# VHH binders against q9y6x5: the designs that were tried, part 32

Target 1, 379 residues: q9y6x5
Amino acid sequence: LPPKLLLVSFDGFRADYLKNYEFPHLQNFIKEGVLVEHVKNVFITKTFPNHYSIVTGLYEESHGIVANSMYDAVTKKHFSDSNDKDPFWWNEAVPIWVTNQLQENRSSAAAMWPGTDVPIHDTISSYFMNYNSSVSFEERLNNITMWLNNSNPPVTFATLYWEEPDASGHKYGPEDKENMSRVLKKIDDLIGDLVQRLKMLGLWENLNVIITSDHGMTQCSQDRLINLDSCIDHSYYTLIDLSPVAAILPKINRTEVYNKLKNCSPHMNVYLKEDIPNRFYYQHNDRIQPIILVADEGWTIVLNESSQKLGDHGYDNSLPSMHPFLAAHGPAFHKGYKHSTINIVDIYPMMCHILGLKPHPNNGTFGHTKCLLVDQWCI

## First folded at step 1 (VHH)

Design d1 (framework vhh_8h5u_2)
Fold by ESMFold2-Fast, scan of step 1:
Structure d1 (fold): chain B 379 residues (1-379), chain A 126 residues (1-126)
Amino acid sequence: as target 1 above (379 residues)
Amino acid sequence: EVQVVESGGGLVQPGGSLRLSCAASGFTVSEYSNYMGWYRQAPGNQHERVAIITSGGSTNYPDSVKGRFTISRDNAKNTGYLQMNSLKSEDTAVYYCAADRGYTYKWGSDYEYDYWGQGTQVTVSS
């Protein structure tokens, strides 16, 4: 029988929440599984880019989902709500569900994971839900478990995405202990529901389950704003993405726009595309704009206005506040093992190994995750 | 159509009270969606957060209004309220209601969040 894997993401689940709040259901999951205490994500630390990196093992410059808002300078296409299902945006990589379905006797299922409602290389998940934020966690879980239990060919790879705690992190900031405590307790209850459902259906003992996230969250403030209108007029550029990484498409000479921006704020770094730090792996793609602005942690870039965000992400991927965690349970994983750090791109080759798939060329290193797996040796 | 509409603004004497209402339409209210808040803007000032409330009832206020203003919501009516007591001349502003449509990020863009009403004028004057 082929191995099975369910990949679950709770958007914006900052790693240190595990140290600062009680998670009885998640702790029971970890006790008989593995915990990676922090996962170093890719730059920029945004939802679409990092969710696609998890399932491709690629840096954003390589998989092409370089932001949640994008412009392709060669084709002159804009990525927006009205065209996010255009395969053009997603076709620079092959996500794991596509590879899984191209193997004999395998299906994939998806509840709301970014990209799963898009035909990529003419392949869409065998079972999927069109993205709709109003659909409950329970409905997503009901569909995923039904598909895992009642499919032919069998569903061997399934994904489940949930928007919290990201939504509350943005609204209240991660330092709001009252609101974050309530939200995180509800997430722990949802994890409890997930485990109970899998046990009730006889899936728990033979299913590999990964619980992870795409990024963390940092506290923002009305006292930490960078007003672009104070240093450059709107007539000089087109804004492709704003905060905390601004993507600037010049309407005039690039050097002139750069010179207007480079001394705009002491809390923002201004880069010409070729000068973006190599460690970001954020340079070699037509969707990365000629000038990129990177705000310091907790600073928000605005256009002559206040910001209602009390928390945000997208910042430098070296920041611990931007890091999620990874927990896993199942026949492929050790029991009671804790690991310090992996890179988010390492998840893909590990998942390929568990499923018996040959990975596409990727930026992950299988050696980084081998200590989590029962069929591997650490040293 | 997804929108929020404010009502209840007006002229009041110092020390008086007003109750603002914010009616949301076109989206579902749930435990983790449709956060509601009140913001105000006086001439020449940036937007100031006045009060926020979650679907679960947790509230937060700045020191300038704490103890005088109370935010509440009726999930069955998809409506938020701001009870303003002991009003001062410095409370004079246009008051805006904001609400999330479900969960935070607009799919494909992190820039735009929260639906905003058109604003309602509150004037505290003799």
Scores: ipSAE 0.000, ipTM 0.182, lowest interface PAE 12.6, mean pLDDT 86
Fold by OpenDDE, second read of step 2:
Structure d1 (fold): chain B 379 residues (1-379), chain A 126 residues (1-126)
Amino acid sequence: as target 1 above (379 residues)
Amino acid sequence: EVQVVESGGGLVQPGGSLRLSCAASGFTVSEYSNYMGWYRQAPGNQHERVAIITSGGSTNYPDSVKGRFTISRDNAKNTGYLQMNSLKSEDTAVYYCAADRGYTYKWGSDYEYDYWGQGTQVTVSS
């Protein structure tokens, strides 16, 4: 039988939550599998970009999902969480579920993973759920596991997405022990439900399961605000994406806009597109706007009309607070093995290996995950 | 009340053609979902999506029917279609039209859709 893989994402699950909170079910999962303590995600550290990086192995500049909100100046198209269905935005890369589904006697399934409800390269998952935040985890889990268990051709790759603890992280801040403890307990219970259902269906022993996340969460405060209105008139630019990495589309001369912003705050770096640091791999895409503003960790870029969050993400991807974790279980993985760090783009070649798929060109390094896999040498 | 009704099924010889229709009432085909799909269930098998079309007109087919089946929609008639050419014996199944949330939920031995019809039988036999 072909190997099967379920990729699960709990949005905004900061890596150090594992150290600061209790996860009995997840710890049991890890005990029988593997853990990567920190996953260095891609810049910007946002939901759509990082989820697409996981399944493509590409940096944002390469797969083209460069933010949760995008604007293409040529086509005048906008991308947002409420407007993400146009294949135009996704077609710059080939996600793994498409690759998988194009194989003989294989199909893919998805429960609300970004991009899975869009025909990418004229291919849409055989089984998928349109994104709806009102749909319970249970319903998502039921559909995914049903497809994994009963489909013909068999579902060999499936994705499952859940919005927590990101939403709560935004609301309460990651350092709110009282509220986040409650939220994270629920997450752990969901993991318990996942494992229990897989066992009940007889899938647990043969299914490879990866539990990961796209990014972490940093604590924000009303005392750490950067108000752009104090630096530049709103009429001089269009804000394509906001905080902590603002994408600026100038309505006047770019240099003038840049000069008005460059010294706006000591807690914000302002980059012309061509001057974006190479380490971000966030330059070579037309969808990246002419100017980006990058707030320091914990600082929030605001306008006078903007709302305040107690937690946020999107910051420098080198920050530990932005890093998620990865745990995995199944026949492909060792038991009781912990690894310190991988890059988020490394997940793709690993998944391809597990599924026996030829990976598309990607930025991942298979060597970084070899120690997780039972069939590989770990040197 | 929202209803979806399939029609156009029947008995055909291998190599023959059928055109299935999906008449929607209680909602507009163009507005109720970003997707419309045709599914089929052969005896002993699970539901299989054989075609999907987006609101923008993008289509997708599994390899099993690609090049033979064509999904379309007529918004003015509030109807979806599945043109099936070069039919094979393995195409024998009950065909269902479905749309709305873009997923299936299995309840018991059956799948549940937000909007789908009663199905129409397609039999390909010499």
Scores: ipSAE 0.000, ipTM 0.243, lowest interface PAE 14.0, mean pLDDT 90

Design d10 (framework vhh_8h5u_2)
Fold by ESMFold2-Fast, scan of step 1:
Order: sequence, then structure tokens, then C-alpha cells
Structure d10 (fold): chain B 379 residues (1-379), chain A 127 residues (1-127)
Amino acid sequence: as target 1 above (379 residues)
Amino acid sequence: EVQVVESGGGLVQPGGSLRLSCAASGFTVSEYSNYMGWYRQAPGNQHERVAIITSGGSTNYPDSVKGRFTISRDNAKNTGYLQMNSLKSEDTAVYYCVAKYRTYYSGDWYKTEYDYWGQGTQVTVSS
């Protein structure tokens, strides 16, 4: 029977949390599996872009989910709403669950992973839950395990998304050790519940499980605000996304808008689209606006108001605070192996290999993940 | 100067109706906000979320007002609205219009106070 894989994301799980807090259940998972200590994500370091990069192996400019709020200059469409399930936004790439269903006579299952409740290339995940943040981890887990055990054609690829520790990271900030300790202990307990459930159902020994995240978190402050209204009058531009990467669509001459912004704050970099650093791979898409503002780590761009956020992400992907980790366990993976670093786009071709799927062209490098896999020679 | 200005508050009898309006100046709801919301604060209480509407029209209400209150927005008029029906004495509070660029679906959303708060408008439900 075909190999099976469950991909689990805990949103906003910064890699160095593993060094600063105790995770007994995650540690037991890693002891008999593999750990990648550091995953270099894609720019911008936001939830939708990075979750889609994990399942497509593509940079944001290639898969088209370039932010959590977007405007497409060619079609004049806006993406900024939980109601906006237009396949248009997701159709620039083929995520792994679509490939799984189309290349093999197999099913996919999803509990809340971004994009799984949208038909992409006329294919929706065989089993899915519409996004609802109030649905418990336990209910998501119950559905996923039911579908893994009771599907025909069999579910071979399943995804499970959880909003923490991102929500608490935003609310309290990652430096709030008391609140973050409580939140991270609860996540470790959920990992324990996941492993226990899979063992009780007889799935554990034959299922490949990846636990990862999309980005990290950095501390913000009321003392680190960039007031965009002090830089430029709102009548000169349309704001597509605000913080910490602002997407600016000029209503007047682009150069005039750029000149008003370029020296407004020492804590913000201002780029014309063609001047965005090549290392970001964030330029070649109609949804990337003519001017992009990138705040320095820990700085928040605002419109003449305070921000209640004590933590945020979206910053430069070279920053260690923006990096998640990856842990994995199962028949495809070595036991007790630690690896230092991979790129987030490398996860997709590794998952295709595990599932026996031919990957679509992608930006990942399979060689970067070879040392994690038992059927590969690590040199 | 960016401003969010409420109007339409006042004194009404129990069972009455009010429509609150929220006029945005210096930005548009479709350009600067993924959603608009209404919060209320009664003396001695913390702020309570009353209603949220996303840029696409999706709405959310707590059980205390669900079925009685309706939030709407008109992006062409740069205005949000809260229609309040079957008002109760417990609805007496200062009502604030709030605008923010993120939604709960973004994955980055969390339960925090939103970026643009109006100055508030008093609603009093009394005989």
C-alpha cells in the first residue's frame, strides 16, 4: 500500500523556542526521529506565503501568494478576506495535495491548512474543513485520524494546522517568558496527544509525520513605530498591505511617491519593485506592488495610531527570529539524527519523494534533505 | 490626519432601534482595512467586541447581540454601520468604531484591540 504522510504546522513556532523552553513530548518524538534545528523560510515571512511555499516548493513570486493581503494589477482583484476563496489567487502553483490526487488514485485530507478549502486547478482536498479558528486541535486531530483510517481511495497525504503559538506570540510578544511558557507547554501537550492518538489507532509505526512551522516571531513595542502618515499623504497612494512589509500602489508618479518615502524613517527600507534585493526572490509577480517598504526587525508600520501587537513577523528572512524548525518521525526518516539548516522550499521535493510523487518544477533542492531519509545515502 | 468618526448614538426606550455610522477620513475601508468592527464599553467594564465585518462582507457577532445587531459597510461612502434592534438596558455603553487591515482567516489574527479607534458614541437604553 502507498506511503502515508501527515504534515503538521504550529503557526509561528520560532526555532530558538526549542532551546529556551522544555518540550518533553517533542523531545521524545525527535529522539526516535529527525530534527532540522533551523528552517530558512521565504520572504515575506508571513503565514499564507510560507504555508503555500511548504506545499509547492516555490518562492512567493512564483506561487503567487505574495502576502496575506494582495492586489493583482492585471485583473484588479483584491485578496484580503476570509470570504475570498477565489481559486484565482492559488492557481499559479500546484500544491502537493493536488499532485497526490492527480498522479495517484489516492486521497488527501486537510484540517485548516491554508489553501485546502479552495479548489486549485479544479481539485480540492478530498476531505477538508472550512477554516474556523474556534475549532479545537482535538476536533481537527479526530477528523484527520478518522480520514487516515477510513478512506477509499486511501488518504496518503494529510495536513493539520494550528494557530498557536502565533496568536499568543502576537498578543504577548516572544519575550514574555511567563505567558509563552504556558502556551508552549500546551503545544507540547498537543504533540503528546497527537502521538498517543496515532499509537492507539495503530497508525504510528507506518505513518510519516512532519512537525514544522511557517515562521518565527520578534518582539515589538509602542516605542518602535513608523507612522506612514508622517511620510506621505494617503491621497498619493493606495495601501495594499501595511506591516511590517507595506505594499504601496502609487496614485501619482511612482518616483514622487518613492522620494517622499525613501528617507522618512531610519528603521525602514524603501524599494522600487526592480530594486528589491535578489536574495528575497520577491519581484517577478503582478501582485508585488510598485513600491515595497520593509521595516527593521521589531518595528511596526502604522497609520497615525498605536499598535497593540507585542510580537510580529514578516521581516527579512535572513533574521534568525523569523526561522522555524522541522521535526519528523516515521519509516522514511532516520532515528536520532540532527541536521542544522534547510530551506523551507526543500520540504516539498522531500515530501514528493516520500510519497512517490513526481514533483512539479520547484525551487527546492532534494539534496539538502537527503541526510534525513533512510533510503538515501548521506554524503 | 486619519480619523474614524462615529455618529447616531442617543437615548432610546427598551425595544427601540438605533443605527450607528462610522465615517472614515484619510483612508478608505477597502484600501486600508481588511475589516471594520464595533466595540462597546460600559462603566466599570472592559471593552467588549460587538461585531466585525470583513472587506468581503463576512460578519461575526457574540451571542449577546447575535440576531439583534447587524454590521454593514459601504466602501463607496467610506462608511461602516451598526444597526441595533430590540435594544435592552444591558446594551447601554459607549460604542467605538474600529478599523484594521487583518482578518481572522489570515492566520496572523489574534484577539487584540484594532488599530483605528473612534472617539466613541454614547448609547443609553432607558425608560
Scores: ipSAE 0.006, ipTM 0.224, lowest interface PAE 10.5, mean pLDDT 86

Design d11 (framework vhh_8h5u_2)
Fold by OpenDDE, second read of step 2:
Structure d11 (fold): chain B 379 residues (1-379), chain A 126 residues (1-126)
Amino acid sequence: as target 1 above (379 residues)
Amino acid sequence: EVQVVESGGGLVQPGGSLRLSCAASGFTFSSIDYYMGWYRQAPGNQHERVAIISSGGSTNYPDSVKGRFTISRDNAKNTGYLQMNSLKSEDTAVYYCATRSYEIKYGSWTSTFDPWGQGTQVTVSS
């Protein structure tokens, strides 16, 4: 039988939650599998970009999902969480479920993973759920496991997405022990449900399961605000994306806009597109706007001091608070092995290896994950 | 909520033809962007997608039914169809339809799961 892989994402699961909160089910999962304590994600550290990086192995500038909100100046198209269905945005890369789906005697399934309900390169998963935040995890899990267990051609790759603890992280802030404890307990219970469901269906021993996330969460405060209105008139630019990495489309001369913003706050770096630091791998795409603003950790870019979240993400991807974790279990993985760090783009070549897929060109390094795999040499 | 009702199944001889219908409610085939698919499950077998059609009219078939099955829809009747020709014994199964709309309303999609009905039995036997 061909290998099977279930990729699960709990949005906004900060890596150090594992140290600061209790996860009996997840710890049991890890005990019987592997853990990567920190995953360095891609800049910007947002949901759509990082989820697509996981399944493509590409940096944002390469796969073209450069933010949760995008604008293409040529086509005049907009991308957002409420407008993400146009293949135009996704077709700059080939996600793993498409690669898998195009293989003979294989199919893919998806429960609300970003991009999975869109025909990419004219291919869509044989089984998928349109995104709806109101659909329970249980329902998503039931569908995914049903498809994994009872499909022809067999589902060999599946994705499962859940919006927590991101939503709650935004609402309460990651440092709210009372509320986040409750939220994270629920997450752990969901992991328990996942494992139980797999065992009940007889999938647990043969299914490779990866549990990961796209980014972390940092604590924000009303005392850490950067008001752009204090620096530049809103008529001089269009805001394509706001905080913590604002994408600025100038309506006047770019240099003038830049000059008005460059010293707006000591807690914000302002970059012309061509001056974006190379380490971000966030420059070589037309969808990146002419100017970006990058707030320091915990600072929020606002207009007119509007309401702020108590937690946010999207900051520098070198910040530990932005890092998710990765845990995995299954025939392909060792038991009881812990690894310190990998890059998020490294997940793709690993998944391809597990599934026996030829990877598309990517930015991942297979060597970084070899120690997780039973069939590889660990140096 | 999207609901579908499959019909048109029956007993046919090998080489015969059937036309299955999928009546949809809570979903319109006049939608700007959607997919509609037919699935089947034979006794002792797993579910298999046998046809899919997009709102734009693009179709896809597995090799097992390619050239024999044709998926279509009637917007006026809000009904999907599967024309099955040159039926074989191996086509014996319960057939299901599913629709997925890509319409966005207030940040939510209209379809969240496979809205299969009870299915319709197709039996091909001499």
Scores: ipSAE 0.024, ipTM 0.253, lowest interface PAE 5.9, mean pLDDT 92
Fold by ESMFold2-Fast, scan of step 1:
Structure d11 (fold): chain B 379 residues (1-379), chain A 126 residues (1-126)
Amino acid sequence: as target 1 above (379 residues)
Amino acid sequence: EVQVVESGGGLVQPGGSLRLSCAASGFTFSSIDYYMGWYRQAPGNQHERVAIISSGGSTNYPDSVKGRFTISRDNAKNTGYLQMNSLKSEDTAVYYCATRSYEIKYGSWTSTFDPWGQGTQVTVSS
């Protein structure tokens, strides 16, 4: 019976929510497990990039999912976040569910984690659900637990993705205490349901469970808009991605486009690709456009319009508002241990260790997570 | 079926007027983010923005058409209009209606602004 791991993501779960709202079920989970208070995610702090970084241990420039909307200059293909299933976009890395099936002759299961309904290196999870936002958390959980108990070869790695609190964070903003309290209470109840289901099925004591997220959320405002149309006419460029990181493909000389943009707003940094700060690890990929615009926290780039987003993410990954948390429970993890910070790329080598898999080369550092694990020495 | 249909193009003399319409059918916009715009393409040129109107009613025009063109919308019909006055030979182009759509996939809000219509030809002949 090989070790088993269930990786759960609640999209857009800002770390500071844990301090500002009550989570009785999550608190009980943490009491007998571990908590990492902040996970420093990769830039840009968006859903597809960070979910793929969790399962590959790579920066976005290395795994190739550099945004939720992308253009590849070499092949001239365009990617949209609307369920583009072309393996081309995902094949620059090997996610853990692929390695799990190929190294150990084990099965993987997936309930809607980004990339899991795409064959990557000609391999797809033995059990998976095509993405459909209308499918309830309960149905996703029922499928995952059924597959964990009733598979041959055994499912040893399973993923479960849920769109909240990100969807509500965008709609209401993280400062709307009334609406966010309701949403976060529902998520805590779902965590309670998850734990109860695993206990009822006899899985709880022998299953490693990680609950994490891809990014946080920050408050936006109609008072914090950057009108791109006031800087440059759209005839000079193709817009690949808009906000809060704009990806600009020039139709004319790159220097001319850059000069029109560089001093347009005090709340936006404009970078030629080669000038993007090294600390972002966001430069060495053909899918990163010749000019990148990075809005300051809480500022929204628009095309001569109001924005109805009251919350957003994608901002600088050094911002605490962009950070998720990580909680874990199971035989691999200490009980009642709290850790301050890890990098999101560190999750992958930790998961490989738990599953007994040889990790592909990655940007994570196993030493950063070893204090969470019972079989490791940590001072 | 998701459709955007432009209409109202034609042949006019310099100084004339035309009213273009953009009708949306077969799709639902987020009522908070419904957005209409007009773009044109003349032979040998790139597409250029002519007018946009936000969900809140804010409008923008390039200097080449400012004071001559007026964009408006009927929210009850989800229809956008472009009133074109004092037309010049330089206004000859195919005019495209573009709508902004939001989608929430994997929790993320995505906003794109692409022409979805087939275009309507405007010819200003002296």
Scores: ipSAE 0.047, ipTM 0.397, lowest interface PAE 4.3, mean pLDDT 87

Design d12 (framework vhh_8h5u_2)
Fold by ESMFold2-Fast, scan of step 1:
Structure d12 (fold): chain B 379 residues (1-379), chain A 125 residues (1-125)
Amino acid sequence: as target 1 above (379 residues)
Amino acid sequence: EVQVVESGGGLVQPGGSLRLSCAASGSIFSSKYTYMGWYRQAPGNQHERVAIIYSGGSTNYPDSVKGRFTISRDNAKNTGYLQMNSLKSEDTAVYYCAADYERYWGSDEYPYDYWGQGTQVTVSS
């Protein structure tokens, strides 16, 4: 029977939550599997960009999902929400489910992972759910397990996405221990439900399962606001994305807009596109705007004194608060092994190896994940 | 500071129509990067999403109200609306307006920082 992989994402699961809260179900999963304590995500540290990096192994400038809100300067199209079904936004890369279906004559299944309800290079996930955040975790799990057991050609790659703890991280902030402990206990219980369902269906011992996330969360405050309206008049630019990375499309000369913004706040860096730090790998794409503003950790860019969420992400990817973790269990993985750090782009070539797929050219390094795998010479 | 205030609730007969309004202080609805939703809660139940409108104008509805309810926003007036047609007794609930900046993908279970106090809609004869 060909190798099978289920990739699960809990949005906004900051790595250090594992040290500050109890996760009995996740700890039991890790005990018989592997844990990567920190995953260094791609910049910007946002949901759509990082979820697409996980399944393509590419930096955002290469796969084209450069933010949750985008403008393409060449075609003049706007991307503004999670239900945008235009393949144009997703066609700059080939995600693993497309490769799985086209290369190996296998099926893929998806419960809500970004991009799986869109045809990409004329290929849509064999089984999928249209994105709807109101659908319960249990219903998503029921569909995925049904498809894993009852498919021809067989489902060998499946994805499952859940919106928490991100939504609560925004609402309460990661430092609200009382509210976050309740939220994270619910997440741990969902992990318990996942494992129990897979065991009940006889899938557990022969299925590779990866549990990961796209980014972390940092504490924000009403005392840490940058009011963009105090710095520049709206008539000078079109705002493509706001916070904590603002994407500015000038209506006048770019240098004039830059000069109005560059001294706006000591808690924000202002970059012309060509001056964006190379370490971000966030420059070479028409969807990256001519001027980018990057707020310091915990600072929020706002318009006209509007208040902001208590937690946020999107910040510099060198910040540990932005890092998720990766845990995995299954026949491909060692048992009881802990690893310190990988890059989020490394997940894609590792998954291709597990499934026996030839990866498309990517920014990941297979050597970084070798020590997790039983069939590799790094023990 | 951002506040949202609902209006337009009341008693209506089955098959009738009602328009709810949501007025926001500050500039939340004039921002291109905000989204707004309507949620309802009947006695004994959790909040249920009724409609969402995203910054770009795209909308989403659950099957229970699709084709009957229409969400819209007027950024110039700093207001959002829910037009409810062909009302049923099952639509009886307290309706809440919620708004937030478009920062993440969005969960429908309390995804918003700014909630109104609610307005009662009762559908009966």
Scores: ipSAE 0.000, ipTM 0.192, lowest interface PAE 15.9, mean pLDDT 86
Fold by OpenDDE, second read of step 2:
Formats: structure tokens, C-alpha cells, sequence
Structure d12 (fold): chain B 379 residues (1-379), chain A 125 residues (1-125)
């Protein structure tokens, strides 16, 4: 039987939550599997880009999902969480569920993972749920596990997505011990439910399960605001994406806009597109706007309207607060092994290996995950 | 808002045939970037895609219905079809039509997903 893999994402699960909060179920999961303590995600460290990087192994500039909000100047199209269904945005890469489903006697399933409800390269999952935040985790889990168990052709790759602890992280801030403890306990309980259901269905021993996240969360404050209105008139530009990495589309001369913004705050770096640091791998895509603003960790870019967020993400991907974790369990993985760090793009070639898929060209390094796998040499 | 309505379901004997129709309001099926799919849900089971046709005309079927079911669309009539032949008892389910269309031209138009109310198909002797 072909290997099976379930990829689970808890949005905004900061890596050090594992150190600062209690996770009995997740710890049990890790104990019987593997843990990568820190996953260096891609810049910008936001939901759609990083989830697509996980399943493509590509940096944002390569797979084309460069933000949660995008604008294409040629087609005049907009991308957002409420308008993400146009294949135009996704077709610059081939996600793993498409690759998997194009194989004989295999199918893919998805519960609200970004891009899974979109026909990408004229392929959509045989089983999927249209994104609906109102759908419970239980329902998502039930669908995914039933598809994994009863489908023909068999579902060999499945994705499961949940919006927490990201939403709560935004609301309360990651350092709110009282509220985040409650939220993270619920997450741990959901992991318990996941494991229990897999056991009940007889899937646990044979199913490879990866639990990960797309990004972390940093503490914000009303005392750390960067007001763009103090630096430039709003009529001179359009915000395509805002805070902590604002994408600026100038309505006047780009140089003039840049000059008005470059010294706006000591807590914000302003880059012309061509001057974006190479380490971000965030330059070579037309969907990246002419100017980007990158706030320092914990700072929020605002207009005259105040932000109510006490936590945010999207910052420099080198920041530990932006890093998620990866845990995995199943026949492909060791038991009781912990690894320090990998890159988020490394997950793709690993998943391809587990599933016996030929990976598309990607930015991941399979060597970085070999120590997690029972069939590989760990040097 | 675009509406999708299924029809053509009913009671049929094993080995029989049914043709389901999916009528959409507007011009969803005439759009350049549209896919249409048929899904079914049997009692106690989850939704299963039994057919899909993409904007380019390519189709996909699961093994459970491959060779027996045929999905098609008539863009002029803004209607999708599912021809079901050699029906089996296990094909008994509520069948749903789903469509997603993209408005390629312009920033003010976005693609949407639409689902019908479903039509009951019962295969029984």
C-alpha cells in the first residue's frame, strides 16, 4: 500500500509555545515521533505564503503567493483571504496535493488548507472543503479521516488546517499567559482528538502525520506604532498589504514616495523592490510591489486608525518569534528524536520522499530532514 | 448571486441510467475559467467527488465511477450534466452540483464557489 501522509497546520503556533505552555497530548505525540524545535519560515511570515511554501518547497518569490493581500498591476487583479480562488495566483507553482493526485491510484484530500479549494493547474483535490471558518475542527477532522480511510482511489495525502492559535494570538498577544493558556489548551485537546480519532479508525500506526504551523506571533503594543500618515499623504499611494510588511503602490513618482517614507520611523526599514535584502528571497516576482515597509519586531504600521492587535506576524523570518515548529509521527519517522532547526521549504522534499513522489524543482534541502526519517542515514 | 440547481434524480433499478442536470444562473459555465463538479453524499458517508470538468474540458473521475459516469457541460445553456450508466446500489446518494467560476477581466470581479441543493438518486431493485 502506498504511504499516507496527513499534514496538519495550526495557524500561528509559535515554536516557543512548546516551552512556555503545557501540551500533554502534543508532547505524547512528540514522544512517539519527532520534533523540530524551530522551523525557519519564509519572508514574509504570513499565512498564505508560508502554507504554500510548505506544500511547494518554494520561496515566496517563486511560488507567487507573496502575501495575504496581493495586487497584480498587469491584470488589475486583487488577492485576499476573501478573494483567493483565482487560479491565476496559484499556478506559478505545483503544490504537493496536485502532484500526488496526478499519480495513479492516488487521491488527495483537504480541509481548508490554503489553495486546496482552487483548481491549480486544472487540478483540484478529489476531496476538499471550501474554506469556512465557521466549520469546527471536529467536522474538518471527521471529513479528513473518513476520506483517508474509505476513499477509492485511496487518499494518500491529506491536509488539515485550523485557524488557532493565530486568531487568539492576534487578539490577546502571545505573552498573555491567562488567555493564551486557555487557547493553547484547546489546541492541545484538538491534537488529542486527532490522535484518538486516528486510533479509533485504525489509521494511527500506518499514517504519517505532520503537525506544524506557518508562523509564530510577536507581542505588539499600542506604544509601538508607526503612523504612515505622519510621513506621507494617503493620496500618494495605495496600500496593497499592511503591517508589519506593508506593500506600497505609489500613485506618484516612486522616488518621491520612497523619500517620504525612508525616514518615517527608526523602527521601520523601507526598501525599493530592487533593494530588498537577498536573504528574504522576496524580490523576483512582479506581485511584489515597488516599495515595501518592514517594521521592526513588535512594531505595527498604522494609518490614523489604531490597530487593536496585541499580537502580529509577518516580520523578518529570522526572528525566533516568527518561527513555528514541526512534529511528526508515523512509520516514516523516528521515535523520540528531536532536531533543532530546518527551513520550512525543507518540508516539501521530505513529504515527497515519504509519499514516493518526484518533487518539482524546489528550494528545500532533503538533507536537512534525513535525521527525522527511519530509512535515511543521519550524518 | 449565482444559483445552482440540480435535477434529474430519482429511483432507478440496478443497471439503469440517469442523467442529472445542473442549471446555473448567470453565465458561470460560459466563463473562461470555470470548473464544474458533481459530488455525492450517501447516508453515513462523506461527500465524494464523482466527476469534475475543468474549463479546458478535461475531466476527472474516481475509480468508483470511472467508465460509468460522464460529466459534460453546455455553455450555451449554462448547464452541466452527469450521465450515469450502469448504476449500482452503492451509487445511491444525494448528488450535488458544484461550480466555481473566475472572472478574469477586471479587479472588481472574483471567482466564487456555488453549490446546489442536491438531487436524490436511489438505485434499488
Amino acid sequence: as target 1 above (379 residues)
Amino acid sequence: EVQVVESGGGLVQPGGSLRLSCAASGSIFSSKYTYMGWYRQAPGNQHERVAIIYSGGSTNYPDSVKGRFTISRDNAKNTGYLQMNSLKSEDTAVYYCAADYERYWGSDEYPYDYWGQGTQVTVSS
Scores: ipSAE 0.000, ipTM 0.236, lowest interface PAE 14.4, mean pLDDT 91

